# VH-VL binders against MAM domain-containing protein 2 (MAMDC2), part 22

Target 1, 162 residues: MAM domain-containing protein 2 (MAMDC2), of Homo sapiens (Human) (q7z304r168to329)
Amino acid sequence: IECDFEENHLCGFVNRWNPNVNWFVGGGSIRNVHSILPQDHTFKSELGHYMYVDSVYVKHFQEVAQLISPLTTAPMAGCLSFYYQIQQGNDNVFSLYTRDVAGLYEEIWKADRPGNAAWNLAEVEFSAPYPMEVIFEVAFNGPKGGYVALDDISFSPVHCQN
Short names: E, the ipSAE of ESMFold2; O, the ipSAE of OpenDDE; V2, 0.75 times the mean of E and O plus 0.25 times the DockQ between their complexes.

## First folded at step 11 (VH-VL; framework fv_trastuzumab)

Design n3 (from n1 with heavy chain S103H S104T; at its last look DockQ between E and O 0.33; V2 from the best seeds 0.00; counts 0 for: pae E 7.8 > 2)
Fold by OpenDDE, look of step 11:
Structure n3 (fold): chain C 162 residues (1-162), chain A 122 residues (1-122), chain B 107 residues (1-107)
Amino acid sequence: as target 1 above (162 residues)
Amino acid sequence: EVQLVESGGGLVQPGGSLRLSCAASGFTFSDYYIDWVRQAPGKGLEWVAYIYSSEGYTRYADSVKGRFTISADTSKNTAYLQMNSLRAEDTAVYYCARDYYEHTGWEYFDYWGQGTLVTVSS
Amino acid sequence: DIQMTQSPSSLSASVGDRVTITCRASQDISSYLNWYQQKPGKAPKLLIYAASSLQSGVPSRFSGSRSGTDFTLTISSLQPEDFATYYCQQSYDEPYTFGQGTKVEIK
């Protein structure tokens, strides 16, 4: 589950196929001065990488982009942390779900509103007593742009300290 | 040539209603947000509402929620602002503006109408 | 809501002067900041978008810059037609909010 998205394999994270909105790899090149996208959190550089979904590709309301982790392979419980950034977030809902092999979805986190253009730390109590996926989901409830960015997922086998 | 022309302004008593129109031309109406922005006499600018007509998506400032309704007729390239339960503080020149949203994500009001004056007074 | 604090409220200047107007956002709005010019009895006119992009048709004496949450509109050499009221506006989030305006008057 831990991932800084700096490797080509993206730690096994994959998109749920969507014809319009998907998570993409950001960074890796010099930023255009007119780009709204952030620098990565890992290296704080233009060459670092992160994941992002951009609403400019939204064609219909209530479209959802899902970034899905590999299944957990051992029981685990503790604090799942990640950095995220939301711009123009009023029409975006950024949530974290778990999904077990039976297909049961459970929302375990939702981004606070309003957002800001800085990297924010999320700390989420996470328990996976049996194999399950974590799913980073962005739902677009409006036609306007903006993006959600995700970087530096980590896990600690202790409770979150918040 | 892009043009926006407001109409429908006038004098109305408190509690009254008025409907403003914004006739658009020179661009594909449904591809843009249309916003209403108002300016009280001698004051600054206040965003009121917008509509994205292709999806019927609307947003309102808190100051007008429940009282104003923005709508559009794409066949007429016209946006409307139905104003109910008008208050003295609603007195303003009402502008409609084309709210351009670039593919890059930037958003701005690049074209404005001439405005129409709404006066709410007893 | 995002507050845009614009300063000064008014200034007096002469033709040829360098004029600087500042707008501070209450939070990080990236570069979602536009500048408008308004003359008496007229609708606002877009000058700058995305903090520093000059709108087509606007004279090059107008420029915009950003430093964090501070934004600046600069008129390098004030011309007679530039006496007007200027507004900043954030387009980062609804409700869209404007600065209080800056009236540029003849000295």
Scores: ipSAE 0.178, ipTM 0.760, lowest interface PAE 3.2, mean pLDDT 92
Fold by ESMFold2, look of step 11:
Order: sequence, then C-alpha cells, then structure tokens
Structure n3 (fold): chain C 162 residues (1-162), chain A 122 residues (1-122), chain B 107 residues (1-107)
Amino acid sequence: as target 1 above (162 residues)
Amino acid sequence: EVQLVESGGGLVQPGGSLRLSCAASGFTFSDYYIDWVRQAPGKGLEWVAYIYSSEGYTRYADSVKGRFTISADTSKNTAYLQMNSLRAEDTAVYYCARDYYEHTGWEYFDYWGQGTLVTVSS
Amino acid sequence: DIQMTQSPSSLSASVGDRVTITCRASQDISSYLNWYQQKPGKAPKLLIYAASSLQSGVPSRFSGSRSGTDFTLTISSLQPEDFATYYCQQSYDEPYTFGQGTKVEIK
C-alpha cells in the first residue's frame, strides 16, 4: 500500500466518487485556477504529483472525501507512513481509518497539528490480521477549510518510531 | 464601483427587535461572503456574523448566537441581520463588509459600508 | 477564541516620524493577519492583508511584518492624513477577532 502518485498512478487507491467532495490529482502540469496548492513532496516541484481535496470545491459539508486502498491480501503489521499538508487550522478534519470486510470503520489516526504550507510526516501503527481497507478521509467544518494534500504513502513491517 | 449601504438602525428598547439591511452593488453578490462587524461607542471592532449567499452558509459570534439571524436575498443583492432579544451591550454602529476569500487562503474585509447606528436603551 | 493584543493603545507623533504598531496573537495564526485604518466617523479601510501584503491603493509608506505571533505595522514617514485608529485582525479561525486599536495622533 505504497504510493507516490507519480505518472497518474494511484497504486490501487480509489477515490470514492460523489457529487460534492472528492480527492483529485494535484501537481505536475495540472493547473487549478480556483486554489493554490503546494508542490508535491516527492519531487518538491511543479512536475511532481500528489492527491488533494480543497474546500473550494465542496458544496455540502455533510459528506466527506475518501481515498480508499485495496483490501489487504495478506496479514501485515507495522508502520504506515505518509506525508500530508493542511492549509487551515481547525476548519477541517483529516483522519485515517481501517475498514474490515464487515464494513466496520475504526479511526487509527487523526491530524492534530496542522501546519500551513508545510509537509508533515505521519507514522501510524497499523495491523491488518485479516483483509481490510485503509481510508484517508477529509471532512470540512465550513467553506473556509482550505486544502488537505497527501503524498508518499509507505508501509514498513517494523514498528513506528515514537 | 463596489458599494455596501446599511440601513435599518435606530432606537429600540431592551428585549426588542430590529432588522438591518446591507444593499450591495458593483460586484457578483453570490461570489462573496458578507459579514456584519459592530463597534460600540468608543470601543473597538467586533465580528458578528457572516453569510455565504450562494449556499446560505452562516456563522455567528457566541455573543449573538440564538438571537441574531443573518440572511440574504440574491435577487436584491441584499444581506439582512435580524436582531432579536436586544440588550444594552448590542448598542453599536453596525457595518456590513465584503469578505474576500483569496485563492491563497487569505481572507480580509476589503469593502465596508458606512455603518448604521443601533441604540438599545429605554 | 484567539486574542489579539495591540500596543501601544495610543501614541502621538510628528509628521515625518517613523511609527510602529505591534499586534500579538494568543496562538499561532500563521500569516492570517490584516491591518485596518479607521478615521473618525468613518468605516475601517483595509491596509494590509496576509501580514505583509499591501492592499491596492494604499501608500507605500505603510508596511507589515511578522515574527512568530508578533506582527508589526510600520508607517515609514507619518503624514497628516494618517491620523486614525489602527486595528489588527486575525482571519485564521472563527470568531474573527480584532485588536483593541491603536490611536495615532499628530502632534
């Protein structure tokens, strides 16, 4: 479940489409006239790619944007890491969930120190003893929530650094 | 030319009601937030509420929540502030302002009306 | 709520003086800080947004800066028309809050 989102590759992740709020590909040659987004983490340039969601595109705030991994195919345990950026302080909620085959969602991480214009590293203890999905979820509390960007998802079978 | 014109201020007794209007012109009303900001005599500025007219999305300061209601009529390019259960501390000049939310995430009040005075006293 | 503390509350200065007004936020607000000028009997007027960006039509003698949670408005050479009260305002989070104001009087 590793992805740098380069060359239009989502690495099996699926954006859960809905009419109100979705994850999009950012960076590279892709232009967005309605928002200003960071350069990607991998290349730190206009040529790199990442995934993002921006409150500018949200029409109704009762729905969330979800980026969903493929089901895990083998038992795994270790550290899931990724880089993220949050534009605004308290007006969005960025969370990581697991979902089992019965549909049970469990929050395993939530952003608690968003920084403007800076990529942050998250390291999350992750265990999938049976098939499950990893879900990156963004909810906006209001129309001025800014953006959330996500890049460089990776997994290591060793425990996270504290 | 961007203009905002407030009206509806006056003298009202405690517990009374008053409705302020903010008539906007010179810009696309549905693309902007409209805020109310008040200033008590001899005091500083206090944000009261805003509306995003294209969605009808509203927010309020705690001091007015449950008593004031902001609304908009996009066909008239006008925002309204319905003020109920008025108190002496609501006495102020009430300004409406255009709230510009820039693509960079920056936000500021770039145009203001000249204000309308609300006095709450016996 | 985010508190904005301005200093000084008032000052007197001569035409041509360099004037500095300081505003401190009670928490990190990044650069989401605006400066307004209000002349007696008039509505506020935006001078600076994003801590340091000069609004169109504002004279270049006005400038803004940020150091952590401390923000500064500078008037490099005070003019008679600069007699006013100046307010900082954070736009980081609701409720949007203003400093208490700094009254600038020309000696």
Scores: ipSAE 0.022, ipTM 0.616, lowest interface PAE 7.8, mean pLDDT 82
ESMFold2 (binder alone), look of step 11: mean pLDDT 92; pTM 0.939

Design n4 (from n1 with light chain S91H; at its last look DockQ between E and O 0.30; V2 from the best seeds 0.00; counts 0 for: pae E 9.9 > 2)
Fold by OpenDDE, look of step 11:
Structure n4 (fold): chain C 162 residues (1-162), chain A 122 residues (1-122), chain B 107 residues (1-107)
Amino acid sequence: as target 1 above (162 residues)
Amino acid sequence: EVQLVESGGGLVQPGGSLRLSCAASGFTFSDYYIDWVRQAPGKGLEWVAYIYSSEGYTRYADSVKGRFTISADTSKNTAYLQMNSLRAEDTAVYYCARDYYESSGWEYFDYWGQGTLVTVSS
Amino acid sequence: DIQMTQSPSSLSASVGDRVTITCRASQDISSYLNWYQQKPGKAPKLLIYAASSLQSGVPSRFSGSRSGTDFTLTISSLQPEDFATYYCQQHYDEPYTFGQGTKVEIK
């Protein structure tokens, strides 16, 4: 479940297929001076990588982009942390869900508003007593929803500090 | 060639109503926001409203909320601005503009109509 | 609402002059700032978007820059056709707001 998105396997994270909006790998090349997309959080380098979704490709309201983790393979409980950016966050909703094999879908975190273009640390109490996926979801209302970026997912088997 | 053509302007008394049209061509109308921007005589520019016609989503400036209604007919590639309860301060040239939104969130008015004059006077 | 304070309101310049127009945003708008040119009786024309990106077809003598919440439009060498009114405009949040405009007049 931990991932810095620096390897091409992306730690097994995959998109739920969407005809319009999907999570993409950002970074890995010299930054365009006219690009608003961030540098990665891991290395603070133009060549580092992260995941992002850009609302410009949205055609319809309530479209969602989902980045889905592999199923957990052992019981785990503790603090799930990740870094995120929300640019133009008023028209998007960034949430974290869990989903078990029975299809139970539960929101365990939602980004505060308004967002900003700095890397923010999220710390979420996470419990997976049986196999579960974590799903990073961004919901959009049109193509003006900005972008959401995600990087450096980590887990600690202790409660979150705050 | 992208074109926007406004029509419907004219003289109207305070409290009256007027409907402006913006006929668009040269692009996929439903893929874009269409905005109205107005300019009082000898003054600057003021954003009025926009519509995302594929969803019917609209936003308005506070100065026109409750009085103006922006709409669109995608079959005609035309946006409309229904103006009710008109006031003297609504006197302006009204422009429609294509509100282009590109990757990474850059947004701008890249094409404008020639404008149509609305005069609200007794 | 985001206020765009544009300065100066007017300036006189000669052909060949370097012209600088400034806009200050009341808050951080990143680079969501556009510049338009408007000539009498005509609709505004997009010159610069994203603070510093030159719109296609616009002469290279036009340039834009950002420093925090301060934005600058520069005409490196004013040409006869550049006498007009210029507006900055933020596209960061609704309501979209324009600067008051800068009229560039012939000296």
Scores: ipSAE 0.410, ipTM 0.823, lowest interface PAE 1.6, mean pLDDT 93
Fold by ESMFold2, look of step 11:
Structure n4 (fold): chain C 162 residues (1-162), chain A 122 residues (1-122), chain B 107 residues (1-107)
Amino acid sequence: as target 1 above (162 residues)
Amino acid sequence: EVQLVESGGGLVQPGGSLRLSCAASGFTFSDYYIDWVRQAPGKGLEWVAYIYSSEGYTRYADSVKGRFTISADTSKNTAYLQMNSLRAEDTAVYYCARDYYESSGWEYFDYWGQGTLVTVSS
Amino acid sequence: DIQMTQSPSSLSASVGDRVTITCRASQDISSYLNWYQQKPGKAPKLLIYAASSLQSGVPSRFSGSRSGTDFTLTISSLQPEDFATYYCQQHYDEPYTFGQGTKVEIK
């Protein structure tokens, strides 16, 4: 489960359908559902390609955007790492879940309330003894909930360092 | 052409009420915040309140909480500011402004109405 | 509340002069700062957003910059139509606050 969003379109990640909020990459395959995210609000960072979700189109209280990995194909355990950036700390909730083939969800990480806009490293102990999806989720309470950006997802078979 | 037109200002006694209107045209009203910003005579600008009409999401400056209510009628592309329990310190020109929020996170008032004067005096 | 302190409160300058107005935030606001121009009897007009980005239709003699919590509006060559009051405004956190204004008078 590794993606820098530079060489591969989405690296097999997909959005769970939501009419108002979804994760996107500019020029990516999610533009085939253009009615969900208008083109004139597409954003591209000088830091290269990354995924992000923006609250600007939130139309309902507590709308949720989910970015879902491919199912794991072999048992694995170790450290899942990624960089993230949160624009407006208290107006969204950024969490990481696993979901098994029976549909059971488990929260394995939740972002602290950061007071800055810098890229932050997250390191999450991850175990998938059977096929699982990894789900990056952002919940918003309104269109001024800011954005969350995600890049450089990687996995290591050793325990997290911090 | 984007336009915002305020109305409803006038002379009111202390403790009285007024309702201001902000009629919007030239853009999709439900996609934007509408803010009220006021300016006392000879003084600077003070943010008052905003509304996001799609969700009815509102916020207020502390100086007006509990006395002012912002609302919107999306079918008329109009925002309203109901001002109750008016005080002399509320005397100002009241502007409505379109509050543009970029996907990059930048926010600014890109279009303003002409303003409407509210005078609170005995 | 985030306090925005503008200086000077007023200034007088000749046509062609370089004019500098400063705005200091009471805390870090990143680049979440806008500049507005207001002429007597008129609504404010956006000049600059994101500390340094020029709004469309604004003359290139206007520029903005940031150094930490200090923000600067510069008019490189003052013109007669630049007689106005200038306001900075932060949009980092509610309530969105303005500086007290800087009145620019043409000599």
Scores: ipSAE 0.007, ipTM 0.543, lowest interface PAE 9.9, mean pLDDT 79
ESMFold2 (binder alone), look of step 11: mean pLDDT 92; pTM 0.936

Design n5 (from n1 with heavy chain S103Y; at its last look DockQ between E and O 0.32; V2 from the best seeds 0.00; counts 0 for: pae E 8.5 > 2)
Fold by ESMFold2, look of step 11:
Structure n5 (fold): chain C 162 residues (1-162), chain A 122 residues (1-122), chain B 107 residues (1-107)
Amino acid sequence: as target 1 above (162 residues)
Amino acid sequence: EVQLVESGGGLVQPGGSLRLSCAASGFTFSDYYIDWVRQAPGKGLEWVAYIYSSEGYTRYADSVKGRFTISADTSKNTAYLQMNSLRAEDTAVYYCARDYYEYSGWEYFDYWGQGTLVTVSS
Amino acid sequence: DIQMTQSPSSLSASVGDRVTITCRASQDISSYLNWYQQKPGKAPKLLIYAASSLQSGVPSRFSGSRSGTDFTLTISSLQPEDFATYYCQQSYDEPYTFGQGTKVEIK
């Protein structure tokens, strides 16, 4: 479940489409006209790419943006890591869930209060003894607000060190 | 032509209540935020509250939270500010303004009403 | 809350003068800063958004700029209709806050 978002593919991740709130590709030469976003983490340049959600697309507060991994194909356990940014000053919720084939959700991580304005590293103990999806979820408290950006998702078979 | 017209201001005693109206025309009301901004006599500007009228999403300044309620009736293209438990420091001209959110993420108050005076006095 | 500090609080100027007004934010707000003009007894009028973008219908003698957390409104050649109070306003984070105003007077 590893992705740096650089080769015009989402590495099997899919955006759960809905009419209100969706994930988009950011960075590179293509500028998002809704907001000013940071440089990507992978290359730290304007030419790099990442995924983001911006509150400008919120039309119904009951809906969230979800970026969903492929089902895992083999048992795995270790550390899932990724870099993220949350624009400071607004109440946003950025969470990580697992979902099994029966549709059972489990929250395995949530961004604690807004932190550093730069890219932050998250390291999450991850165990998938059976096929599971990993879901990156963002909820905003209204159409005015900031962004959440995500880059450099990786997995290591050793436990997180933090 | 974008227009915003406030009404409902007047003299009220401390602890009293007053309801302001902001009648909008010349734009699609449900696509915009409507803000209330106030100005005490001889003083500067203070943001009070906004509403995103299509969803009823609201936010308030701490100075008025719990006392003021902003609402909207999209069928009348009108926003309202219900002001309860009024205090002397609430004395001000109250403006409503259209809160424009540009695609690039910039946000500004591009059209303002003429204002309505609220005086809180014993 | 983000404080916006304007300087000067007032100034006297003659028609034709170049006038500059400064607004300082208490933290980084990127370019999320707007400028408004207000004449006595009238509502504020938007002049500049996004630190430097002129609103439609605003004369080109008005300009805005940013250096870090310092923002400047410039009137290149003051006209009789420009005697007013000017406010900056940040739109970076709630609550949206205004500077205390700068009054530009005839003299």
Scores: ipSAE 0.012, ipTM 0.576, lowest interface PAE 8.5, mean pLDDT 80
Fold by OpenDDE, look of step 11:
Structure n5 (fold): chain C 162 residues (1-162), chain A 122 residues (1-122), chain B 107 residues (1-107)
Amino acid sequence: as target 1 above (162 residues)
Amino acid sequence: EVQLVESGGGLVQPGGSLRLSCAASGFTFSDYYIDWVRQAPGKGLEWVAYIYSSEGYTRYADSVKGRFTISADTSKNTAYLQMNSLRAEDTAVYYCARDYYEYSGWEYFDYWGQGTLVTVSS
Amino acid sequence: DIQMTQSPSSLSASVGDRVTITCRASQDISSYLNWYQQKPGKAPKLLIYAASSLQSGVPSRFSGSRSGTDFTLTISSLQPEDFATYYCQQSYDEPYTFGQGTKVEIK
């Protein structure tokens, strides 16, 4: 499930189908001075890539964008880390879920409020004793959802330090 | 021409109520947030509340939550601020402002009314 | 809440002077920062939005810049009509918060 989103395959991450809001690949081009979107975290470069969802595409409140990992293939437990940005965070909720093959959802992390426009490090205790997905979810509860960006997912088979 | 005109200000006793109006013209009212911003005499600016009338979405500053209610009548292109349980510290000129939220994500108050004075005093 | 620390509270300047006003945000707010001008008895007027974008109709002597969480409003050559109080305002998150204001007075 580790991913820096720099390869075209995006490490097998996929969107849950949504007609309006989806996770998109950001970066890969020269930044516009008027763009609100961030610079990628991996390379700290305009040409680097990340994933983002932007509220400008939201048409209805309570719309949800989900970025879904491939199923884990071996038992694993440890610290799942990733970098994220939340711009104008009051009208969005950024969470991390697990989902097993039986369809059981479990929230294992939620971003703090208020958001921060800088890249933030999240460290989450993660356990997958059997195959399951991780799902990065952004829910828009109002018209000013801003954007959420995600980059550099990593896993360590030790407990998180914090 | 974009215009916002506040009305309804006046003198009221502590614990009293007052309703302010903001009549908007010159733009599609439902496409914009309308905000109330107040300014105590000789002091700075304080955001109070906003409404996105097309969705009925509202937000309030903590200082007025539970006491103030922002609403809008899209048929009249008018926003309202119902102020209950008024306190001395609510004394201020109350401005309504058009809160423009660009597609790019930038947000600013590009048009303001002339303001209406609310004085809370015994 | 996001705090906007504006400085100075007041300054005296002469016509033709270069004037700079600063606001510091308590956190990274990207470029969600606006500047307003207010004259006595009048409503605020938008000057700059998105940290550096000049509002239509505003003279080019006004400019805005950003460095991290520090924002600066600059008047390149102060004109008689520029004596007023100026406010920064963050639009990154509710509650929207303003700086304390800077009164630009005649020297």
Scores: ipSAE 0.331, ipTM 0.800, lowest interface PAE 2.4, mean pLDDT 92
ESMFold2 (binder alone), look of step 11: mean pLDDT 92; pTM 0.936

Design n6 (from n1 with heavy chain Y50W; at its last look DockQ between E and O 0.55; V2 from the best seeds 0.00; counts 0 for: pae E 3.2 > 2)
Fold by ESMFold2, look of step 11:
Structure n6 (fold): chain C 162 residues (1-162), chain A 122 residues (1-122), chain B 107 residues (1-107)
Amino acid sequence: as target 1 above (162 residues)
Amino acid sequence: EVQLVESGGGLVQPGGSLRLSCAASGFTFSDYYIDWVRQAPGKGLEWVAWIYSSEGYTRYADSVKGRFTISADTSKNTAYLQMNSLRAEDTAVYYCARDYYESSGWEYFDYWGQGTLVTVSS
Amino acid sequence: DIQMTQSPSSLSASVGDRVTITCRASQDISSYLNWYQQKPGKAPKLLIYAASSLQSGVPSRFSGSRSGTDFTLTISSLQPEDFATYYCQQSYDEPYTFGQGTKVEIK
């Protein structure tokens, strides 16, 4: 479930099919961007990569974009961490869910406020005693625009210190 | 010329109700947010609410949520603030303002009305 | 809520003086900071948006700058019409909050 989104692959993460809105690769020389986006967290340069979703691509409010991990293959528990940035306190909500093979959906973290205007570290207690997907979700709940960016997903088998 | 004109202020008892109007002209009403911002006598400014009339989206400050309702009539280019369960701390000059939200995220109140005074006292 | 702390609360100055007013945000808000001027009995008037962008029709003697969470409004040569109260306002996150105001008076 770890990924820094470099080397032209997504570490098995995929978009949940949605005809209108998806997560995209940002940074590097990618030029099909409608908003001002940050430097990536890993390299803090124009050449590094991250994932983002931007409300300028949304055609209907109340849409969600989901970035979904591969199923976990062994029981695991510990701390899931990642860096994120929310452009400003606009109408999106950035959440982290787990989903089991039966489709049971559980929110394990949420940032409906932007925090600092820089890359923020999130540390989330994570438990997968059976196969689960991890889902990064942005919900677009109103007319104000903005991006959410995600980078440097990692896991530690030790409890979060937060 | 962009204009915003508030009306409907006055003296009201605690627990009472009042409806303010904000008549707008000189711009395409549906392209902008309309905000209410209030200023208690001799005090600073406090944001109250906004409306985006093209889809009817609204937001409220926590201090007024559940008591105030912002609405708009696009055929009259007018926004309204219905104020219920008024309290002494709601005493203020109420301004309506045009909220210009750029697609890049910059947001500011570029035109303001002259304000209407609401006094809540026994 | 994001707190905006202005300083000073008031100042006295003469026509022609260079005046600076500061505003500090309680967290990083990028450049989502606006400045307004308000004269007695009047509505606020926008001067600066996006920390440093001058609003149309505002004289060039007004300027804004940012250093981290510290923001500065500068009037390079104070004019008689500039005696007013000045407010900063963040537009980063709701509720949009204003500084307490800085009253600029004739010395």
Scores: ipSAE 0.405, ipTM 0.778, lowest interface PAE 2.5, mean pLDDT 85
Fold by OpenDDE, look of step 13:
Structure n6 (fold): chain C 162 residues (1-162), chain A 122 residues (1-122), chain B 107 residues (1-107)
Amino acid sequence: as target 1 above (162 residues)
Amino acid sequence: EVQLVESGGGLVQPGGSLRLSCAASGFTFSDYYIDWVRQAPGKGLEWVAWIYSSEGYTRYADSVKGRFTISADTSKNTAYLQMNSLRAEDTAVYYCARDYYESSGWEYFDYWGQGTLVTVSS
Amino acid sequence: DIQMTQSPSSLSASVGDRVTITCRASQDISSYLNWYQQKPGKAPKLLIYAASSLQSGVPSRFSGSRSGTDFTLTISSLQPEDFATYYCQQSYDEPYTFGQGTKVEIK
């Protein structure tokens, strides 16, 4: 599930298609002329890539954007870390869920508010004793949703130190 | 031509109520946020509230939460500010402004009304 | 809340002068900063948005710039109609907050 989103395969992460709100690849040659997005965290340049959600096409604010990882293939437990940026002053909620093959859906992390106008490090205790996928979810709670960006997912088989 | 016209200001006693109106014209009312911004005599500007009338979303400054209510009638292209439990510190010229919000996050008040004076005094 | 510290509170200048007004945000607000002009008895008028974008219809003698959390409004050559009070305003987070204003007076 580790990923810096610099490869075309996106480490197997897939966006759950939604008519109004989706995860997109940001950075590099892909530019959204309607949004002021950050530089990627990996290379700290305009050439790097990350994932982002933009509220520009949101029509129903109860809808969510989901970025879904591949299923884990071996038991694992430890600290899942990732960098994220949330545009402040906007009505969005950024959360991380796990979902198993039985469909059990559990929130294991939620971004704090207020955020910082920079890349933030999240460290989340993660346990997958059987195949699970992680789901990065962005929900918009109002018309001023802004953007959420995600980059550099990593895993360490030790407990988080935060 | 974009126009915003405030009305409803006047003299009111502390604890009293007043309703301001903001009549908009020259643009598609429901496509914009409408904000109230106030200015105490001889002082600076203070944001009060906004409404996104097409969806009914609202926001308030902490200084007016629970006392003021912003609303809109899209059929009349009019925004309202119902002010209850008024205090002396609420004395100000109240402006309504057209608030444009871009997906980039750029947000600015590009058109303002002439303002309406609210005086809270015993 | 985000505080906007504007300076100076007032200044005296002559027609033709270069005038600079500064505003500092209490935190990083990126470029979510607007400038307004207000004349006595009138509503504020938008001059600059997004730190450096000139609003349509505003004379090119007005310009805005950003350096970190410091923002600057510049009037390259002050005109008679430019004597007014100017305000910066952050649109990064609610509540939207304004600087305390800068009154530009005739010397």
Scores: ipSAE 0.354, ipTM 0.797, lowest interface PAE 2.2, mean pLDDT 92
ESMFold2 (binder alone), look of step 11: mean pLDDT 93; pTM 0.939
OpenDDE, look of step 11: ipSAE 0.319; ipTM 0.796
ESMFold2, look of step 13: ipSAE 0.293; ipTM 0.730
ESMFold2 (binder alone), look of step 13: mean pLDDT 92; pTM 0.933

